VH-VL binders against Putative lipoprotein MlpA (mlpA). Designs and how they scored, part 49

Target 1, 215 residues: Putative lipoprotein MlpA (mlpA), of Myxococcus xanthus (p38371)
Amino acid sequence: CNFEQPETNCFVQESPSWAVKYDVVDSPKDANGDECTTTAPLVELMGVYKYVNPETGAAQLALRPATLASRAIADTTTTSADQTSLGSLDTEPKDHGFCHANDFAPAFVNVAASDTAAANTIRYEFTNVRVYSAAVAPGTQFTGELKYTSNGCTSSYVMRAVWPPAPCDTASTEPAENCGVGSGLNPEFAVVCQPTSATGTTGYCVPAGDIPSFK
Short names: E, the ipSAE of ESMFold2; O, the ipSAE of OpenDDE; V2, 0.75 times the mean of E and O plus 0.25 times the DockQ between their complexes.

## First folded at step 21 (VH-VL; framework fv_romlusevimab)

Design z5 (from y4 with heavy chain Y108W, light chain R53K; at its last look DockQ between E and O 0.53; V2 from the best seeds 0.00; counts 0 for: pae E 4.7 > 2)
Fold by OpenDDE, look of step 21:
Structure z5 (fold): chain C 215 residues (1-215), chain A 123 residues (1-123), chain B 108 residues (1-108)
Amino acid sequence: as target 1 above (215 residues)
Amino acid sequence: QVQLVQSGSELKKPGASVKVSCKASGYRFTYYYMNWVRQAPGQGLEWMGWINTNTGKPTYAQGFTGRFVFSLDTSVSTASLQISSLKAEDTAVYYCARDRYYDKGFKWGMDVWGQGTTVTVSS
Amino acid sequence: SYVLTQPPSVSVAPGKTARITCGGNNIGSKEVHWYQQKPGQAPVLVIYYDRDKPSGIPERFSGSNSGNTATLTISGVEAGDEADYYCQVWDYSSDHVVFGGGTKLTVL
C-alpha cells in the first residue's frame, strides 16, 4: 500500500507496474563458470515504490519484479519482503538529473521441486540503479544493473524501465498499439515495442536507448 | 573472467606511428564505453577520451585531437589507439579502461583496466 | 575546464585513518570515483559514485562527497594501502572525464 509521503527532489512514480527491459551484458554461467541457458525475461512488469522517513527524510526504493510476484503464489517459504528488493535512495538528484539507489537487498522466490525438476531459487540482485528525476520527466524512467540467477545459472543485464506500462504489438499499424501517439506514454520519450517472447509480437513499450530515453 | 588485454610495449622513433590494441573478453563489448588514459613517467592519470563501442563515435579530450585516433574492431571485441607523428612527450603508459556503466550524462567509473602499454619515443 | 585538486601526499601510521581529499567547485553535485594505483600496476577502482564499493574492496575504504570536497577515507591503514590515489569525475558541461592530480599515500 502506498501512503502519502513528504515530497523530495527525487521523485519516483510509484506504481505496481513499470515496463522493464533487460539487455544481456554477461552471458549465463553456472557456478563452475560453464555456459548455461537460463536467462531473465526479455521484458516484465515491475512494482516500484518509494518510502520516505518522515522524520529524517531518508528515502528508500523498492523493486518488485513480476516474475517473483507471480511465482510467489506457489511459494510458502518466502514473504513479500523477500520478494522485494529494497535499497537506499538519494534525497536529491545530482547535476545529471539522476537519483542514485544503492545497497539493494536481494529479492528471491523459492520454487519447489517437482517430478521433473529439482527445487530452485530465482534471485534478483540490483546494483547501480538510478532514477531520472529531472524536471522534464521526473521519476518516470530508471536504469540499473541486474544480476539474475535461476537454477544455478547467473547472468547480468542492463535494466531500463519506463512508466507507464503501455502494452504494444509489433504487428499493429495503429500508433496507439505500437508505442506511438495514443499509447499513454510521454510523447517525448523514445520507446520501442518489446515482445515478451522471441516469437511473439505482443509486449510492452520500453526505452529505445540509454536512460533518459528521449526523441 | 572480465578482462582487457593490451598489446605489448613499443619503442618508436620520433615521427613514427604506433597502434595500441585493447582486447576485451568476458562481457558484451558494445555495452560499455572504452576509455583511453595516458600516464607519463612519474605523472598522474590523464584522460585522453573515450569511444562508444556500439556506435564507434569517439570523443577526444582537449589536447588529444589530430594525432590520436580511436577505433574499433567489434568482431574481435578490440579497441585501438593510434598515435601518429610521435613525439618524445608521447612517451608514457597507455591504458584502456572500460566504463562501469554509461547512460546519458551518467558514468560509474572505470571498473576494468588493461595492464597498460608502454610506448617509448626515442631518437 | 573543470579541475580537481588533491594534496600531493598524505602520510599515516599503520592502524590509523587516512583521509584523502578531492576539491572541486560544487563537486558534491557530481559523482566522484576513486582509484588506487600501486607502483607498476594499473589503477583499480575502489570507490564509485561517492561512496559505493566494488566487489572485493575492503570495508576499510569509504567515501563521502558534499559541498566542494570529496573524501576517500581508509580506516585501519595497512602497509598494502600505500599507493597513489586519484579522484575522478565526469564533467557534463564539457563531456570530459577529469582526474585529480593524485595523492601519494605513505604508510609510515
Scores: ipSAE 0.148, ipTM 0.730, lowest interface PAE 2.8, mean pLDDT 91
Fold by ESMFold2, look of step 21:
Structure z5 (fold): chain C 215 residues (1-215), chain A 123 residues (1-123), chain B 108 residues (1-108)
Amino acid sequence: as target 1 above (215 residues)
Amino acid sequence: QVQLVQSGSELKKPGASVKVSCKASGYRFTYYYMNWVRQAPGQGLEWMGWINTNTGKPTYAQGFTGRFVFSLDTSVSTASLQISSLKAEDTAVYYCARDRYYDKGFKWGMDVWGQGTTVTVSS
Amino acid sequence: SYVLTQPPSVSVAPGKTARITCGGNNIGSKEVHWYQQKPGQAPVLVIYYDRDKPSGIPERFSGSNSGNTATLTISGVEAGDEADYYCQVWDYSSDHVVFGGGTKLTVL
């Protein structure tokens, strides 16, 4: 009947901010295959949005890394669309409870040189993105692959993401500040505090293991 | 570069054994499952099973739980297939193939294959 | 236990579209991978997870999966596409890999 619409099981929590952790798979190499030093951030915030075409029911997933958004101020050559990676999203989960997203367009920004930094081109290529869709935590964790390129230096990662983005401090003894009770996270999530820098203690709670990450 | 290089072809008599090796390079060996796939002459692909390269735990397809043994030597990034009590019907090309995914918990397709090892069993 | 069914052969004229099917009970709930195998060569992954392409696979290769049928589509077929094509799933409930019987694509 025309009055009934099927519910989508591939729910995604839409937010300007998810916490995303990257774990290296291929160390940085330039186009000649020589070692270079530029890497993706340890952790960053990411905008995550779902769009559905109301006529066809086709779904899309949009990923907007905060690194690209923050660098867009210095870029006169790219648009917000270029800085956002859009891919196709399944409407129904597979047997193992994941919804696949694929065919992502690259996201990138061209940062002009300044007195404090050389010109830089930053490019994100996402593949094999899978959103965990089971009822216990629908659309609040995902994983995927990232190919990260900055000024011709390319590296690859497994990415693991969780919503909401819970700030944390590895030096804190308060559970709410170290990914424990009171942090705002689902208490069943297995998460760990990932500092944003190698020398700091503050960052975001990220999945502790493979998605779905549960205690 | 990511590659799987298999040992050379073998001519064996019925009742003998054979060991097919598969040496990996260009990637983190323990991050990917290793599959073994058989193809008899003129036939399709037949999955024999896989081995978890991190734990060494094998999983065998039905019909491959007896004479077929998967093993690892992680110090040289090598997976091996041992076939004992060879029969004429074991004549085939044997492939190793890794799974595509970097995460150890899931299988997403075999993105890199060895060149194949032909085992011929004849009297 | 899970079974994949492919037609044994498909013939397509050069420049036309080839469609190779893979049938299975509710295959739309499974991740379907496709392999190309030319004579004397190892298989090559051409489609994974229903519709994704590995690097180096031409844009004219595409995949779809819904209901009881997955399909590999090759548009603008060339003589070099002549090969055997296999579908494959990872059946999560049994933790086993299943291949289809293969389809020989002939370009005439």
Scores: ipSAE 0.261, ipTM 0.711, lowest interface PAE 4.7, mean pLDDT 89
ESMFold2 (binder alone), look of step 21: mean pLDDT 92; pTM 0.950

Design z6 (from y4 with heavy chain Y101T; at its last look DockQ between E and O 0.06; V2 from the best seeds 0.00; counts 0 for: pae O 9.1 > 2, placed apart)
Fold by ESMFold2, look of step 21:
Structure z6 (fold): chain C 215 residues (1-215), chain A 123 residues (1-123), chain B 108 residues (1-108)
Amino acid sequence: as target 1 above (215 residues)
Amino acid sequence: QVQLVQSGSELKKPGASVKVSCKASGYRFTYYYMNWVRQAPGQGLEWMGWINTNTGKPTYAQGFTGRFVFSLDTSVSTASLQISSLKAEDTAVYYCARDRTYDKGFKYGMDVWGQGTTVTVSS
Amino acid sequence: SYVLTQPPSVSVAPGKTARITCGGNNIGSKEVHWYQQKPGQAPVLVIYYDRDRPSGIPERFSGSNSGNTATLTISGVEAGDEADYYCQVWDYSSDHVVFGGGTKLTVL
């Protein structure tokens, strides 16, 4: 028989999928400090989970980028735990309605060499994660910082995330397909369609501004 | 790598003006508010206010809404404090210090400080 | 006009634990930051957001915050920890910064 984890006042909507947008703070640099071109995805889905230790009441936040999970299919050297970043999470929100998480372990995956690319480790390092937990939209948006390393190239970002993920198409004139009415998102959220590629039109609705992102 | 370098100490007469500069390097200047903090001799830290380095909009603490002016030159990543009509009570060390985050909902404390500029007002 | 109250001084023997308090009405709902200042030097951030440690700060420094009291704890106190310590909050409602009056830690 299982026991249930206790709840805290820092509510987080647990889901295998949140939509996360990255905005560059430090452009990509290699180990010598020279410019390089490898970046984090424009947008990705992210698993978000909360754990509470039943004996101590201490809380943790788990972040699992979908890009790491997808690359792990062929990787026998890393585990699901390696692909998930765990950090300490507040148990009570502050007056402004946010709950802070930090002390995240890195999340990573090893990518084997191919005919066209050398072996590589893709690494995510999260800091200063803040979950909006106020009653109007409890635990459905968060912000934080990402340091991303891949192909010897390191860059840093502000990340802004929303639940639920809502697919969208920038070419569509239907509001439900372009982050408007009928998209499945809380209608008070200010969101914008972020394509998954620079040349495509399809992607996910992401926060339009600073968290909490409301109209 | 991340650094705030302030202008040198100043000896001034009452009624004069002074301008203290604070030059930032090693980080994105417009992603951090710049605070000004003073410390009179033998006293504690006193927050004077900050300037939004992205918009140039200052916020002044109570008691600093008159003779004290914050400004920016973003082309050289420099924040400045100008004090007019100097009085003996303005004698203090003046620090610039950045806030770690830009978002209005978060302040993580002043993680990088300038070395301080001593302004002495004496007749 | 949020006010933070600190004791003016604290004395601790080397190797023992120092506890420096910062009192404020419902300070547990505020984000508390701590600074160390040695004579003639700029302050250094030693704890932020109640309990988090910036890079380069020894793990001997820790923080807690609940109810009406935030506490900076320095375990295994060394002579080099002798300094003035300030607590600080950002008051969300006024959008202003507030410092405590400071505490002189003496190691003897």
Scores: ipSAE 0.357, ipTM 0.753, lowest interface PAE 4.0, mean pLDDT 89
Fold by OpenDDE, look of step 21:
Structure z6 (fold): chain C 215 residues (1-215), chain A 123 residues (1-123), chain B 108 residues (1-108)
Amino acid sequence: as target 1 above (215 residues)
Amino acid sequence: QVQLVQSGSELKKPGASVKVSCKASGYRFTYYYMNWVRQAPGQGLEWMGWINTNTGKPTYAQGFTGRFVFSLDTSVSTASLQISSLKAEDTAVYYCARDRTYDKGFKYGMDVWGQGTTVTVSS
Amino acid sequence: SYVLTQPPSVSVAPGKTARITCGGNNIGSKEVHWYQQKPGQAPVLVIYYDRDRPSGIPERFSGSNSGNTATLTISGVEAGDEADYYCQVWDYSSDHVVFGGGTKLTVL
């Protein structure tokens, strides 16, 4: 249980699934600076893992977006390592109760050409990732910045993530199905249901505000 | 409704002990640090320290070590302040106040306060 | 130890703007919170994180923090605003919460 972890270490809830929201900062632009339309998902799941070198004590944070994992099925050119962004992680919380993770390697997949689409590369570049490590909610929220590129179209986002991933439906009146009591989330977390599509009602509970997001 | 309810006023003699309780309701007790703040008559607010309600680890301000003890009873969402060997100068109103998000520099302030407990030490 | 300095008192006429200062070394790099305390009552958080207002606090209350001075500004002061106001920070180096000495705001 994450509540029993020492206060001085950078605890990260390891899980194949975090709920991650991307809020656009810079609109999509191509290499020429012209407008393009490809964007990151509204919300997606993300694998999050912490690695510690037992010899050096150095810690690393691994981020694996579900988009890359899903597309990897058809990609024979990239490895799991290529599809995972690995960065350095602080060993102890720094100022403001955050553990910082930096120097992430880009994660990407190559999407082969099809009858209807040209070959494409999807690329994730994470920067300034901060894991909230406060004792009251250790390692269950993080934020950072994402530069997303698909088909030469690049956009920038603020990333906000929460664990556990709680599915939700904006059309539901049941609290457990709309990020309320019974959802499995910390009741003190300020979260909102983010549909996976612009027209849909189903999605995942994501932070309602800046990290840490509390009521 | 989120609230902190403190125990009633205390009248004690010098050398005695007092225990002030602070019961939390309307929120998850262990998700917030609990501060203790003293206010002597006609004086300003003085931070005594806080306790991590999750781990039970107390942090005492300078001048509030020894005779002052923070404790928890998480089963009833209650934080307590015990003062031993009471002195006349301990006469004050004592407040509990939750701190939502503090850890090593992140803090949203003390957003919920108890109503205060008056402790009077007199011969 | 880190010290916050407030004027002991500030007077203002109704409808005017009151400014209460809180001085501290490089306080602009700290997160400043403000509390209002009326006689016989517990303090109430009126500003947190330099300028943010809790729910229920009127827009007349605002905060700023820069350099060595944080300021609580109360526009359109009302009689009900008469109270003691305290600034507060967390000092990282000492791991202590620090309050200012308080400012008594008198509405004339």
Scores: ipSAE 0.014, ipTM 0.532, lowest interface PAE 9.1, mean pLDDT 90
ESMFold2 (binder alone), look of step 21: mean pLDDT 93; pTM 0.955

Design z7 (from y4 with heavy chain N54K K57N; at its last look DockQ between E and O 0.03; V2 from the best seeds 0.00; counts 0 for: pae O 11.1 > 2, placed apart)
Fold by ESMFold2, look of step 21:
Structure z7 (fold): chain C 215 residues (1-215), chain A 123 residues (1-123), chain B 108 residues (1-108)
Amino acid sequence: as target 1 above (215 residues)
Amino acid sequence: QVQLVQSGSELKKPGASVKVSCKASGYRFTYYYMNWVRQAPGQGLEWMGWINTKTGNPTYAQGFTGRFVFSLDTSVSTASLQISSLKAEDTAVYYCARDRYYDKGFKYGMDVWGQGTTVTVSS
Amino acid sequence: SYVLTQPPSVSVAPGKTARITCGGNNIGSKEVHWYQQKPGQAPVLVIYYDRDRPSGIPERFSGSNSGNTATLTISGVEAGDEADYYCQVWDYSSDHVVFGGGTKLTVL
């Protein structure tokens, strides 16, 4: 691809798995405005796809959180379309090198009641998604906003995502296992290992800061 | 839920100083930039600049690099505008307004505004 | 520095469509935001990113942006839409915010 000229398309690296980090903006609150404890994952994998309507030329961005996909196995009430958030996507980048996507449909899955837990809907609402499209790393990082609802708790986040998903371990001394040389990531990306749990050491390499995240 | 509340209107003489405060509530103060916008009587909106609430680093528009100082007190989620050596032409309504979010020079629009503070400078 | 040009005023009859333009060199490459300001009040964001509506803004407000012109369109104009309307961009090269001069919409 030749980058002498200004960017003229909104390329997105399509993949069943990107690594996505969530940074809390509004802590979890219930319908009464009281604090509650259910949050989005610290990090998760996400399917990311671009669709173009061949008859109209309109572009769309699809986001499928792995958390919803895993719960979908037990959910007979929602379809894969319900479990995937589809939004409109710019066809060409703006002068700051980003392509905007908005007007996302919510993504959700229903979890049936059990003897010990009430029925629950896990719901993702994405807004203001921006894909980095400048020549140096087109379509391999994005940022956006998430409103997450589960167990009667709603919280909001800034999301920051990178492709490819690189597994990591904060306890490892090997650079390839701690987001360094040999990890499979572009060496110019500024990334950090985010464990999947607050007490564990294993997770995925995620952007270290604002998108685009470079050293 | 989200709110910006500004200090009360001021009547001042030329040569005095004024400090306009803008207190944020209902959101994470250091996650959003704070803009200052001036509107002289009968005139349009004029961007004065912003301050990065994470770092305290201000950016001033042309014509606002002298007598105008942006500051923060993050412990009480407050941004302030100080105007020194007031002139009659400083008579205006002064607004604070937050940006939705910011990634490396990307701004998206001012979604929440303070109610405005009228500063009147007369002899 | 980057300049946005708006007509000083626009008049439309009730129930008709108002179109408020914002001119700028290659404004189609910029993200255009629109604000409504009623007398004695703070501005309110009515359109962001060329054409998107914040929650609570009626669908009769819409926007477009291409080439050298961005347009705010208000269909089915009501008396309550009388206000000043400002376009705004962020100029990436200067890292500054730029407002248009404003357009007074009169419903008559």
Scores: ipSAE 0.261, ipTM 0.704, lowest interface PAE 4.9, mean pLDDT 89
Fold by OpenDDE, look of step 21:
Structure z7 (fold): chain C 215 residues (1-215), chain A 123 residues (1-123), chain B 108 residues (1-108)
Amino acid sequence: as target 1 above (215 residues)
Amino acid sequence: QVQLVQSGSELKKPGASVKVSCKASGYRFTYYYMNWVRQAPGQGLEWMGWINTKTGNPTYAQGFTGRFVFSLDTSVSTASLQISSLKAEDTAVYYCARDRYYDKGFKYGMDVWGQGTTVTVSS
Amino acid sequence: SYVLTQPPSVSVAPGKTARITCGGNNIGSKEVHWYQQKPGQAPVLVIYYDRDRPSGIPERFSGSNSGNTATLTISGVEAGDEADYYCQVWDYSSDHVVFGGGTKLTVL
């Protein structure tokens, strides 16, 4: 736990890896409004970075989903900048310790066609992102909304994120492997193990409730 | 809460053997790799190797093969380092340290260290 | 073998900024971790993954890594920051953890 009192600014734990959970709000629909099946991951890691303009003091928040980063390996058409969603960030906490981040640019990758799949674009659109920056947990939780599009199939989510990322296994009886003592997470955080797949037991610890998620 | 506790200081003669233990608590022992790091008096940190606490498979750094053996007793969450045929140059503080996190091949450093065990080899 | 090079010592006045460098061939492509070690104590992880801070590490500590040089930056240096600092990488080619030689930070 970090007992140091942060400055009165919008602190964000910068890290290549946050654990992010996506809860479905709107089911997948195609351009015609018909049902489709492509969805965002249940959980994924995300790069989170804060940029401050030293001249103006303006702050920005950068979000880089691991899905985009991983798929980018085969993408020669997009850059890391394209794969990162950059938005404005408040300079000081508002509304009960939250720093608001807005005006995110879409992040995307172009997945080239393969022998087994057609060419595809995966697109992340973030809105209403709020980073919890209160002294009790400065910049180690955030929430927001995601509009996810893949192969023309669009769905909407509430995202909830926590730092640090902690792997977990729902099949484990060991607290350290199931988001408990020894996991490395703030013991005051209310977290739950979210498997990476519907049938699997391994995944990452994610917020159990709304942000901020505390016990 | 999460901690590594090492065995006490050792004074040995050249040619003898020593076994340093490192007991883990507060976390799943087999979830993290355990590193061994040596630090001679007034010198820097030297990585000796690591052991996969799940499989028991050790990896030794160059220069730490032969006389150095990593072992585990998972029943008591303990990693051990045995040094045989001790030499004066083996005089050092030996640390065990767990890796912080592994994900898709990425390592996040050694976030928990034992307090160190001083091994002195003197005739 | 992969080698990390650190200056033997760095001196800084209280309240000033200390920068400790860690040189290595294409180190920017590696994940660099930093450890603080005070006399008679075990090392403490202060930076991992180039620039991430473990819980409990003051914001004054920051890291960067690019090209052939990683840098640990300590702003607003305090007397308590006086220690040895080591950079560390995992060299995948040799499958070895590599430490730098360490840097003694003296607070004047």
Scores: ipSAE 0.000, ipTM 0.543, lowest interface PAE 11.1, mean pLDDT 90
ESMFold2 (binder alone), look of step 21: mean pLDDT 93; pTM 0.954

